# VH-VL binders against Large ribosomal subunit protein uL10m (mRpL10), part 59

Target 1, 224 residues: Large ribosomal subunit protein uL10m (mRpL10), of Drosophila melanogaster (Fruit fly) (q9vpl3)
Amino acid sequence: RGKINIQRPKAPHYERARVVAVTQPKYPELPKAKSCFKTRAERTQQQQENPYNEIIAREVRNWLDHSRLVAFFHLSSITADDIFRVRVQLHKQNLHLKSYGSKIIEQAVKNTRYEAIVPLFHSNHCIVFSPDPEKTAALLRIVRRVPQMVLLGGIVEETMLSRNQLVAYAQMPGLHAVQAQLVQTLSQAPGHLIQQLQAHQNSFVQVLDVHAKNQMNEETPKST

## First folded at step 5 (VH-VL)

Design x79 (from x51 with light chain Y32W; framework fv_anetumab)
Fold by ESMFold2-Fast, scan of step 5:
Structure x79 (fold): chain C 224 residues (1-224), chain A 119 residues (1-119), chain B 111 residues (1-111)
Amino acid sequence: as target 1 above (224 residues)
Amino acid sequence: QVELVQSGAEVKKPGESLKISCKGSGYSFTEYWIGWVRQAPGKGLEWMGIIDPSDSYTRYSPSFQGQVTISADKSISTAYLQWSSLKASDTAMYYCARQLDYSFPLDYWGQGTLVTVSS
Amino acid sequence: DIALTQPASVSGSPGQSITISCTGTSSDVGGWNYVSWYQQHPGKAPKLMIYDVSKRPSGVSNRFSGSKSGNTASLTISGLQAEDEADYYCSSYTSSSTWVVFGGGTKLTVL
């Protein structure tokens, strides 16, 4: 005997609820309850499922699949002219600036290795895609001129990198040189391998220290 | 740190060819475009054209299209401005300047190359 | 008319404020926020003083400021000093086939 759930009708429930709401006694609306319900309703409406979101989510997945460099940015208020200028400048370097809603990003990366990036996109954001990871240095140089864009992190060669790791990567030798050095290091005796890995970590610290000191000393006062 | 150094002054006769240079240093040469600006004696600035050294993409002001050739050699961080046949009206100061794109300012300028064409 | 319109000359006394105008069309100054100002001393290369209408490069005095209203951009120099005596050129991106257009230049004389 199959179970027939007659206690949960959907369409009749909605029509019935509307009629009942009109005939029910009115009670005073509490400011706290009203405010909370309105905030929740606005949030729910913003995140409401849109059938067209899946089409755009497929576009995002396609960009992720075909890009060896992906960089994530927080985007503060910026004029259409300013963002257009940045987009054009990035495009010349084969860097593609895209903006997608947080729900679309969530749908795109759901059940993938990149699901952890979703929290980065709950505020205003944009993403830069490129097939060329050696363009990371060019990307960061361009973004330096755009204070409204704040680097959050990225993905290089399918590896998720923090902001500091991405900056360190930008200051490394080209990708082929890094690969060659890694192969050389792995071919050495175990004791020497540990020493080489420690040397690389020290190099990253030095690079980040120089960058931090340069940022602290980038005071450009108007001198007479 | 960022510097553009231009070749020295030139004195030529009408009909002669000429190639002047602009060498960039202190930055990644292929990350910026090089614009060329002309200034005739006692006159204002006139934009001639621009080159992207990464792929040698060029654009010219209509007034200079076919009159000059802009080129670059990224291996030596140098841009060039060239005439196949000089005219007396080409007498001017020529500046190169760094520019990210058409919509960006010319932020660092070379010292200028004076070209004098006289018979 | 390939050039943006600037007054040929402007003059002021030390400590005074002066303003130089730069008038174009909707395809350049009026349509875009990509106006730059350059200072040129006699026998020297131009120096960028203002870009993107109102932004100053590092090392440029805050006595220099820029603004725009409609098709006209303005460079204002406050607390005028003798060393400000120079030629000033405005420049704009243009959506026309010329891409970059300069103004005719303004000679600033500090009396």
Scores: ipSAE 0.000, ipTM 0.444, lowest interface PAE 11.7, mean pLDDT 76

Design x8 (from s2 with light chain K55E; framework fv_anetumab)
Fold by ESMFold2-Fast, scan of step 5:
Structure x8 (fold): chain C 224 residues (1-224), chain A 120 residues (1-120), chain B 111 residues (1-111)
Amino acid sequence: as target 1 above (224 residues)
Amino acid sequence: QVELVQSGAEVKKPGESLKISCKGSGYSFSEYWIGWVRQAPGKGLEWMGIIDPSDSYTRYSPSFQGQVTISADKSISTAYLQWSSLKASDTAMYYCARTLYDSSGHFDYWGQGTLVTVSS
Amino acid sequence: DIALTQPASVSGSPGQSITISCTGTSSDVGSYNLVSWYQQHPGKAPKLMIYEVSERPSGVSNRFSGSKSGNTASLTISGLQAEDEADYYCSSYAGSNTYWVFGGGTKLTVL
C-alpha cells in the first residue's frame, strides 16, 4: 500500500544513485585514544601472551639443539608463492625453513653459545635447519635460485662458519672425515666470523632502507 | 685448480646453426652455475643467461631469451651455448664463467673465450 | 638491455688514486649489495676484482676497494701501477625480471 509520489525527485536515476553511493569514499570515525594505563583484562591478556613467547623460544632452542646444520639468511622482498615453492623444495631434502621474530630469537639464544648471532636478526631474516649436515650442498643448490635469500653464514656440527666456509664444506661430499677436519680447521679464526656475518647483514639493511625510501618517495604524493 | 676451457673459434655464415662448449675442471661442476657473457667487437660485456648444471634450470637475459639456448651435461662437466640460426650481429667473443649464486651473483672464474665470426 | 652508467675513460699517474663510478637505478644498484667489478686486459678474459660492493677475492691487491652510496657504486684504485691499465666493468643484480646487468666499461690509462 503505497502512496504515489507525484512530485519529481531531485535525486539521480535509481541505478546511478546506487553506483554513486557504493563508490563514494567511506569515512570511518576516528578511533578513541587508548588509555596509557592497561585495564585489568588487558594486563591479564598480556601476561598470558608472554608464556607463548617462551614456548616459541623453547621451540627455537629445540631446533638449534637437534640440528647439525643451521643456515642464516637475510630475506629481501619475496612473494608468498615464491617462498612457498622454496619451502617445498627444501622440505624434500629434510631442510626446514623457519622464520621467527627477532625478540623470540634473542630470548631463545640468551645465555647460550649462540648469543652472538642476535645482531643478524635485527632485519628481515630466515633460518634453515636440518639434522643432516650432508644436506649443505643441496641447501646451497636450492638457494642459488632465490636471489632474495642471501646466505650470511651458519652452524655445522656446533661450529660457526662464514658463507665461504659453508661453501667449502659443501664441496666435500661423501668424505665425512675430511668434512669434519675441514670444519675444525675453518673454525680456528676466533671472533672474525661474527663480524663478517654482521657486516653482510648491515650492508643489506642499508640497501633495503634506501630501496624502501625510494619506493615511499615514488608512492607518496608530494605535499609541497 | 679451477679451470673453465672453451671450444675453439668458429667462422660461420648467416642462417647456420652453432653450438659452443665450456668444460669445467678442478671443482664440483654441479655446485656452481655457469653463465654466458657476450662481448661484441670493441664493445662492453653483456650478460646472456645462466644454467644450474644439477638439473639444467636456466635463466636468460630478456634481450637473449629466444635467441639462444643454454644447456649443460653434468656427466662430462660441460655447458653449452647454441644458436639455431646465426645472424651477422652474433659476431662476438663469448665467455663462460662460473658463479655460486648463493645470492652472491658474481663470476669468480672465467673461460678464455670463444670468438664467433658470422659473415658471408 | 639495461646498462649501468660508467665514464668512458679515466686516467692517472703512477702512485695516484683514481675512482671509477657505476650509476644504476633503485631497481639494481640501489636495491642490492650485489655489485661486482671486473678488470679486462686487451685480448684476455675479465678477472673478478671486487664482489658484493666491497669484498676482495683472494689474490686481489688491497689497492682495489669498492663502495656504494645510493644508486652509485665506486671502484677506487690507490697507488696506481702500469699493470692497472685496463678496461673496468661494473655489474649489478637487477631483480628477478632482468637478473644481471653490466656497465658500459671504463678505460683506465696510466700515464
Scores: ipSAE 0.006, ipTM 0.467, lowest interface PAE 11.7, mean pLDDT 76

Design x80 (from x51 with light chain Y32F; framework fv_anetumab)
Fold by OpenDDE, second read of step 6:
Structure x80 (fold): chain C 224 residues (1-224), chain A 119 residues (1-119), chain B 111 residues (1-111)
Amino acid sequence: as target 1 above (224 residues)
Amino acid sequence: QVELVQSGAEVKKPGESLKISCKGSGYSFTEYWIGWVRQAPGKGLEWMGIIDPSDSYTRYSPSFQGQVTISADKSISTAYLQWSSLKASDTAMYYCARQLDYSFPLDYWGQGTLVTVSS
Amino acid sequence: DIALTQPASVSGSPGQSITISCTGTSSDVGGFNYVSWYQQHPGKAPKLMIYDVSKRPSGVSNRFSGSKSGNTASLTISGLQAEDEADYYCSSYTSSSTWVVFGGGTKLTVL
C-alpha cells in the first residue's frame, strides 16, 4: 500500500479529475470587505444613502411643510424620562416633539426653503411641530419649565423667528384681536380728524356770532 | 409701566414668622415669573427661587430649599416670601424681580425689603 | 457647583474704558449662553444692564457692552463716568441645575 504522498498527491485519473472539477463548490468570492477601508467620509456618504435615512428625511420634510409652528431646541443633558414627560405635556396641546440627527435634517432640507435651519443643528436638538401657530404661547409655557430644553428659534407662518421674536409673538394678542383693534383705530381716525378740522371753524363762527350780537345791541337806539 | 412694589421693612426676633410681599403692576402678572433674591449686609446677590403665579409652580435654590416658602396670589398680582421661624442669619435685603423663565434676565426689580432679625 | 467668578474690584479714570470679567467654572458650557449683567448703586436695587451676553435693554447707555469668549463673559464700560461707580454682578442660567447663579460682584471705583 504505497505511502500516500500528502505533499504531492498524484493527479487523479482524468475521469475523477473531471468529476472533481465539476463538483467543486464555486464559493462566491467573499465580498472584499471594502467596508473596512471606507474612509469616514465614505461611511458618512453611505449613511446618507441609507434608504431609511431617506424615509426619515421625507418625514421631516412633511412635518415642516404641514406645520405652521416649528420650534427648535437644544437639548442639554436631558433624561429619557424628562423628554417623555415633556412629550406628553406637549401632546396634550397638539404639539409634536421630534428628535432627528443633524445629518437627517441636512438631507431633509437640502435644496429647500428650510436650508437656513441647518446651522441650528450642531449638537443634540429636538423640534416641536404644530399645525396651529396660536399654540406658541402654550409651547413656551411648557418648555420654559424644562431647563434642559433651550429655545433657539423657530418658524411661524413660514417666517423664521429668533428666540426673542418667538417670545414676543407669543405675547401678542390674537390676530383677530389685533385686527379688531386696527379696525377700531382706523375707524376713529377720520372722526377725530374731522373734529379737529372743524374745531377751528366752529370756534371762528362762535366768535363771529358773539361779535354780531354785540353790534346789534349797540345799534338799538335808546328810544328816549 | 412695569413696576414691582414690595412691603416695608421688618424688624423681628429669632423664632418669629414673617411674610413679605411683592406686588406687580403694568404687565400681565401670570405671564412672567417672580424671582426672589437675598442680599446680606455687605454681601452679594443670592438667587433664592422662583414662582410661576399662573399655577404656583415653584423652584428653590438648594441653599434655600426648605428654609423659605415662596407663594403667589394671582388675583391681586402679589408674590410672597415667608419664613416659619426666622434666624439672625436671615437679616438681609430681599428683592423680588420679574423673570420670564430661567434663561431670561431679571428685568424689573422691586425696591427691596429690609428684614432685620435681632434678639 | 456652578460658580461665576468676578474680580473683587476694578478701577478707572473718567473717560477710560474698563472691563469686568465673569468666568464660569461649570462643565455645562451650554448654560453660559445666557449671561446677564446688573448694576447696583449703594442702597438701591440692582438694574439690568446687559442680557444674553451682549443685548442691552431699553434705557441703558450705549457705553455698556457685553461680550463672551469661551467661558468668560465681559462687561465693558466705555467713557467711564462718576455715575458708573457701583457694584456689578454677572448672572447666568445653568441648564443642569435649574438655578440662576450670580457672580460674587465687582466694585467699580471711578478715580
Scores: ipSAE 0.695, ipTM 0.841, lowest interface PAE 1.0, mean pLDDT 86
Fold by ESMFold2-Fast, scan of step 5:
Parts: structure tokens; sequence; C-alpha cells
Structure x80 (fold): chain C 224 residues (1-224), chain A 119 residues (1-119), chain B 111 residues (1-111)
């Protein structure tokens, strides 16, 4: 905005240089200096590929690998004081309550034997970890009094158990050998249907075998 | 095998006290909670509250808080529901039922105790 | 206080199928998979028929099935028989301070 009109000379050499540049592939156009403000696309990509998520996912994998008891809960709105009291009671039993985002859990268990748990975490949730599976009964007794925490299921000795199976496990004696055998029985996978049919057949044959042996050796007084 | 047996029917006047019982058998009594459910004549089911017999921990529905007391004696596998002063509006069938916690079903039920309160 | 909505009555003929609905909110039926169904014959205590939305206790006929879609749970009875005539109640865990809620009940008539 001024009345001063300065004549701008033409630059015919610039136009010639530009035509030569586009026909000469060895001269790439240099990008502008990197901005201090991230573009929307760069920000979105960084949010999706947040390196902190991988660090926390590694933490979750460590908890899963080092815990012989893992229990999954739906978590409704609860006060800080109430969850603190629950955490203290659990800690006294070597039970560790943790909460992680669904994306982090999916990232942690992807391509592992635990991948099947991902659907459990599509809503508000928390997880309890312990190195001691004998603490399952103590865990369930504590959580029963926290109506905001609802048991979904768990993992005991690397075996996935439903809610009802975990409750049944908790009611067993505290002998690890007996509990391990029960876990195998309760975790009846689709691939073990044949074994169950075979076990029923073997049990029937065993009963008949015992009866026949008693009949020959104890119920029949005739000499062998 | 699992059975809950409740005390017999009661006929009372307003202002009187009452204690009814529910005896469990065929299972480990302290492993399960006992819930109480009210059914007024011709009406639906109302959850009143629950007790953990192992330490007598109780929770009540807001409608019944301060109106009744739930207790248990684990040595005789019996839970109780009591009123200090009955009202005519307390006339109802009262059921006890076994429940593992709030999110589990009431899986075995007592036969019910009919309480009639009339002047 | 009744928190869950059921139809007051439903009717069917022997051999037919009927469905009873139970509608709540995202704090009970919609938020959790802990819906139970109870059958009550006149003068008798309720009997658990379905739990955890769709599971049947031992001894309950496979004619009884349960399902859930959003905030509504449903009990379906196939091959109706005269002995199915009873009152049916749904129940759910709730994250609200009441913790356990029942539906108003549905009277099933087999005509």
Amino acid sequence: as target 1 above (224 residues)
Amino acid sequence: QVELVQSGAEVKKPGESLKISCKGSGYSFTEYWIGWVRQAPGKGLEWMGIIDPSDSYTRYSPSFQGQVTISADKSISTAYLQWSSLKASDTAMYYCARQLDYSFPLDYWGQGTLVTVSS
Amino acid sequence: DIALTQPASVSGSPGQSITISCTGTSSDVGGFNYVSWYQQHPGKAPKLMIYDVSKRPSGVSNRFSGSKSGNTASLTISGLQAEDEADYYCSSYTSSSTWVVFGGGTKLTVL
C-alpha cells in the first residue's frame, strides 16, 4: 500500500533454470526446514506408535511370565480410598493389582498364548498378579467384598480358567500337586474331548477289572 | 444334597419382635453367602441383603438398611433375619438363598417363611 | 423397588416357543454378563433356570435358553409344556448401590 511503484525486473534465466531442473532428475527439490509444530499426520502417527506403550507392554509381559496366578476383573467406578484399601489387603497376601489400557494389553499379548484374553479388556478392567497360586482363595475372599470388581476369569499355572473354574480351584486343598491335577481336569480344551470319552471308558473297564479280580481271588474259594 | 430349611410360618402383631431362621446342609456353610429375598403378597421378588457366615459381614439393600438385621451362627450352619418392631407392611413371604457374591446367582433356595403381621 | 422391566404376562400354546424380555441399563444388564432367570410355581420357592445370561444349571431342560442384546436379556422356552406355566423373574448384578436387582416378573400362561 503505497504510491511508490518500483518496477520489478523480469528474471528470464530463472524460468530457463526451472525447466532444466524438471527435465534433469539429478536435481532433487530440497524440503523446507523442519517445523517446530508437528503436522496432524505426524501427530496421529506418533500417537499410534507411542514408544511408551511398548515399554509398558513389556512390563505386562514380565508380570504374565513371572506370575503363576493372574486374575481378570471388570472394574466399575470406585473411589481412590476404596481401591487403596483393596490394594493394601491384596498386597498383604502377595497379590498385586494393576490396571493397563486395552491397547497396551493387546500389544503385550499379541502372538503369545495369552492372546485369547484381549476381548475381556474392551471395557474398564484390572488385573491381579501373584507368584503364588495358593493365594487364589484369599484373592476371591477379598474381592467378594468389592462389588465394583467382578471376576471374569484367570490364568493358573499357565492354564486359562473361566470364572467358575477359578472358583472351583480356590476351593481345593492347598497342596500344589492336587491343585495342578485339578487345573488340568478343569481346563478341558476342545482337543481333550476324545480323552474324556476314553477316560470314561477306562474308568468303566477298571471297575469291571477290579470286580473280576475280586471274584477270582477273594470271592471264589477254589484253588488257583 | 444341598438344602436350605427355613423356620415355620409366623403370625404377629405390630410392634412385636421376630427372628426367623435358615439352616444350610449338604455343603460347606462358610464357603457361601446367604441372601434374603422378600415377596409381598401377589408381588415380585425384592433382594434384602446378604451375610458372609465366616465372619458375619453383612450388606443390605438401601430399602432394608436399618429395617432388619441379618445374622448367622456358623457353628450350627444357620442364618437369621430379625425385626425389633414389626409393621403391617412387613407381611410377606421371606426366602433365604445361597449366593457366592453379588454377581453370582441365588442357586439354592429355602422353602420360604410366611410372616403375617395384623392387629 | 423394581429396576428391570419385564412384560407383565405372556402366553403360548403347547409345543410353541415363547420369549420373555428383561430390559435394564448399561449399569446392569447392558454392562455385565451376569443375568439370571428364575421360575416360580404358585406357592413354591423360585428355582434357578439360567445364569450368566445363557448357562443352564444341572437338571434344567435344554428347552430353556437365554441370550442378551445390548440392554435387553431374553429367556426363550421352546416346546412349551403345561408345567412351564409359572412366574418368571430376571435378575442382574448392578454397579449401582443396590448391587442385586430383580425384574417385575412375567406370568406365563400355557393355553
Scores: ipSAE 0.057, ipTM 0.569, lowest interface PAE 5.2, mean pLDDT 79

Design x81 (from x51 with light chain G31S; framework fv_anetumab)
Fold by ESMFold2-Fast, scan of step 5:
Structure x81 (fold): chain C 224 residues (1-224), chain A 119 residues (1-119), chain B 111 residues (1-111)
Amino acid sequence: as target 1 above (224 residues)
Amino acid sequence: QVELVQSGAEVKKPGESLKISCKGSGYSFTEYWIGWVRQAPGKGLEWMGIIDPSDSYTRYSPSFQGQVTISADKSISTAYLQWSSLKASDTAMYYCARQLDYSFPLDYWGQGTLVTVSS
Amino acid sequence: DIALTQPASVSGSPGQSITISCTGTSSDVGSYNYVSWYQQHPGKAPKLMIYDVSKRPSGVSNRFSGSKSGNTASLTISGLQAEDEADYYCSSYTSSSTWVVFGGGTKLTVL
């Protein structure tokens, strides 16, 4: 028993700051000057702009660009305390659990080779990042004890892998040559990979729909 | 060559204890879970539970929670299924099978251990 | 007890195609593409024939195929042979109180 030390280093913030410092644009964006005489086009454009999403999307892209291991999960209802405990366990292995909105993910991966992952994030989700692909086995050992997190697939050494392929990768000993060869052979079926990831996503949406309907049905007849 | 070899048939009296074994070979024992499946005479397959040999994490079916104990000794690549007190209703064929992870199939099966409990 | 629903028996003649259904709920077959099929001959251990709804392990005949629609998964055996006579069990991952649930089993008779 005891309590989780909440003052432990928050690696996601620390690493994000380092990544941003190294990869940030040569010229920082300046705030737009305010004007009393806005054109119609300028007013419309201001209404559609969301600077927060662009900043976070850039953060997501930096994580994707600087992580050699990225794993995608569907996330069922889980308490804040439980997910925090999972995050702590993952952090010990240099694995960083992040959650981002679907619009932010889409903005981050648009016009990149990762654009195909967007359909995975139409429901509740989370992503685990790591600079060390050898941690794939440790990641799966931790997550399999969290039934609310279900592996959809991932990216290892810039190659998209299905759930089965990522699990196969995790079983390989820490021999980089063997792991690289496996990734190369598995990467020869990209269309099938996208289909598998989408199928898993659709199944979880069905579960959530049934659960939501059951919750609504239980709430509807109840009156206080 | 992946193989799971189970201990031999057992004939016991009600109230006796029993521990049966399942030894894996031809693969990294700690990289796979071992599941246990029960099949009573003339009945279908019932999943009992699993163990992760790397840390002895177990998960049981509600029907078997508290009725059996699953354990493993990774140093000898062997998983165990144990009863503290057998009942006549425990008469069944017991299979062990390898499972990669919680959502994966039982891909290689042991030959089965027949447990007969009679007065 | 929560079990997947299978017909108790099916029969066919050599060369015929037969289908065995496996009906679950939205918390198992309907929600996950983690359906497996096992073949069991009398006195023998079960053998994995299909996993992840439609995938075959190495060494399993291409006469065996799997599919899923909604809450129902199906195993189809084409070109039926005498050696296919066995009991067939479906299973699915479930998000309820356990991780694996089996169907009641289907006895396939080859006439």
Scores: ipSAE 0.022, ipTM 0.532, lowest interface PAE 7.1, mean pLDDT 78

Design x82 (from x51 with light chain D52E; framework fv_anetumab)
Fold by ESMFold2-Fast, scan of step 5:
Structure x82 (fold): chain C 224 residues (1-224), chain A 119 residues (1-119), chain B 111 residues (1-111)
Amino acid sequence: as target 1 above (224 residues)
Amino acid sequence: QVELVQSGAEVKKPGESLKISCKGSGYSFTEYWIGWVRQAPGKGLEWMGIIDPSDSYTRYSPSFQGQVTISADKSISTAYLQWSSLKASDTAMYYCARQLDYSFPLDYWGQGTLVTVSS
Amino acid sequence: DIALTQPASVSGSPGQSITISCTGTSSDVGGYNYVSWYQQHPGKAPKLMIYEVSKRPSGVSNRFSGSKSGNTASLTISGLQAEDEADYYCSSYTSSSTWVVFGGGTKLTVL
């Protein structure tokens, strides 16, 4: 059974974190019993009325408020073993990989300066949080081994950065004052940043549509 | 100075096995991936796949999955491309190139290995 | 799996400017700013000329420039020289299962 932390998670000591990460069991998805009387409308209504979503949204806001580095990724189909290995490597660098539903993300960032990230989450996604912005280079080195994870952009020192701005930041010296100043300099074109992030989101929606159509076409005989 | 040096040209018969090499120098070999690119005679470039030499993690283009094996030996800074059974259609120039990530360019290229498969 | 679309050939005279197009989809050229251009002389390995749509590696002439509009990326060569005669390939990251795709290539003839 998986356990969901509904409160702000506490980072364990390095050695304990390694043991927890390594010993976390791989739980295959448990088949869920569903009543045939539940319609799509009723399932949507249940999600809308679920008070648990508000608790998770507060957890997301807490992560955003207390992380000096937040990176956003599109996440394509990936095995549990592969994502577990990535999570272990990230954890060794004090990087915390989290996945949240799009509705929860929207609820968490509504009426905040981060509201512009909502369009990124119409596709499958994941987020990496860290209190240490100097770990951006380590993050990018780890993620390059994961073709299913595509960097969309991030937030460094509460400033939204495009993918290229985040890569540029990763290549700079690790002085806090210099990094804060460079983040401000790199973020001087917010219109362009938003446009790039929206383009990525639209591309992912189209890719998912193509993949869905390919899956449907593979289930039926090819006619034309 | 970054350099990738590939093994020499090969002439083989259909059904024979072959393993060609790509040796990197002038950089930290495990910090970059090695990608393989095929170019059939008079044709364009085709990306075949990539290997992370640090743990030998591989990823293939669907067109080459199961047709070829990519491997690496980080102790000698060398990547390999291997066929268990060659076909005439495998006749091509094969390039190795350094790549940081799928979204990064192939920035340094080997000189190429010409593979000719004929009877 | 689908290659990016380039014209098979383009031609120009010395000193002229020429442009080579590279058309893809929103899953590659249109969706990301990870377009590269490679120059290949006969019998030689490709050489990186442009990356991330418009950036040049050290040692590449500023006569080479890149741009993108929608699903089409373009390589422009100004002050065309005889040495520019080569095949040019575009390449892009793709979110499809191929991860990296090349264009079909364009033969540039000078004169």
Scores: ipSAE 0.054, ipTM 0.520, lowest interface PAE 5.1, mean pLDDT 78
Fold by OpenDDE, second read of step 6:
Structure x82 (fold): chain C 224 residues (1-224), chain A 119 residues (1-119), chain B 111 residues (1-111)
Amino acid sequence: as target 1 above (224 residues)
Amino acid sequence: QVELVQSGAEVKKPGESLKISCKGSGYSFTEYWIGWVRQAPGKGLEWMGIIDPSDSYTRYSPSFQGQVTISADKSISTAYLQWSSLKASDTAMYYCARQLDYSFPLDYWGQGTLVTVSS
Amino acid sequence: DIALTQPASVSGSPGQSITISCTGTSSDVGGYNYVSWYQQHPGKAPKLMIYEVSKRPSGVSNRFSGSKSGNTASLTISGLQAEDEADYYCSSYTSSSTWVVFGGGTKLTVL
């Protein structure tokens, strides 16, 4: 039995060679490790296509759509413990503090009415959401004591407000109070106007009456 | 109109206690904080601390921590600055000022209270 | 320590424009443009002139303006008047601290 030359195996019979050629498993070409040369842009794009990011982006959209109060904050060197404490305080007021990456925010608000907020997210940020715009004062009261949370602006009742405008809004009396004041003011305006108009007329009539009385007294002949 | 009125000038001896006052009017006293600023004779302004009158939240500058006590009585719209034991170095003009929070300026100032500590 | 540095004194003639600088020692000083300027006349309480680097409170003359470049904030007084002679203080809040810092003050003399 001839030594099987392992170095130069004899070519198999043509029929066997044909069978072997046809039965050789075609292994898919190993994807060229394109992964090592993915440009930062490609990596960023792949991160954008992450199904997980899409889910988070959808969550952000939902928060934006269902919130009547949204406040944007820059976070400066804040610890996890500090954030947690603030979160707890806010939660007690039905205020929800969330933190999202800038890319997620961009994805979330792309081609939406909220696209204008993208420039606010250039660093570490957090967002506070609330269904109640009346909680603006409570929000500001809490975060004012946290120097690491810098108020940038927000959205109240679908209106984008600057930091100062949010502060002003928080100081305003409630809508009902303002409406009541407006109604009172409007109700008093006609009365005051009428009173002023009548005051001049009444004064004129009084002067005429006095004049008439004086003339009557002069015309009464002293019956000697 | 927003106004802060401080108590009158004080002349004290070293070791004595002192409490000076700042009364706010013309605004909601509890919506703004009150800051205290020291100015020694011929020297610059020194921020001492701040109080939220709504719940007496207080913060001090490191230089004044433990040296003074800031308090407030919201029922009478008044903030206080007090010393337990005065030193000659406490001789200064003391101002109270309205401040919305740390990031907002001192927008309205009291007239100042001169404190003189001399043996 | 967070410090704001101001020149000790500046001078100008009536009608001139002068600038007072305020330089922070740290990048955190004025990090979010929370620089204010106060005017103080002798024997008087300070008055807020500029806040948030460049904003003027109501009642403050438009001759007063503020700017910032890097770590240096500047107060500019245009059309200098005799009444502008006073001490000027810059102040800043930093997000890393829970206190306000004042500069050393600048004495402005109108010649």
Scores: ipSAE 0.621, ipTM 0.808, lowest interface PAE 1.2, mean pLDDT 86

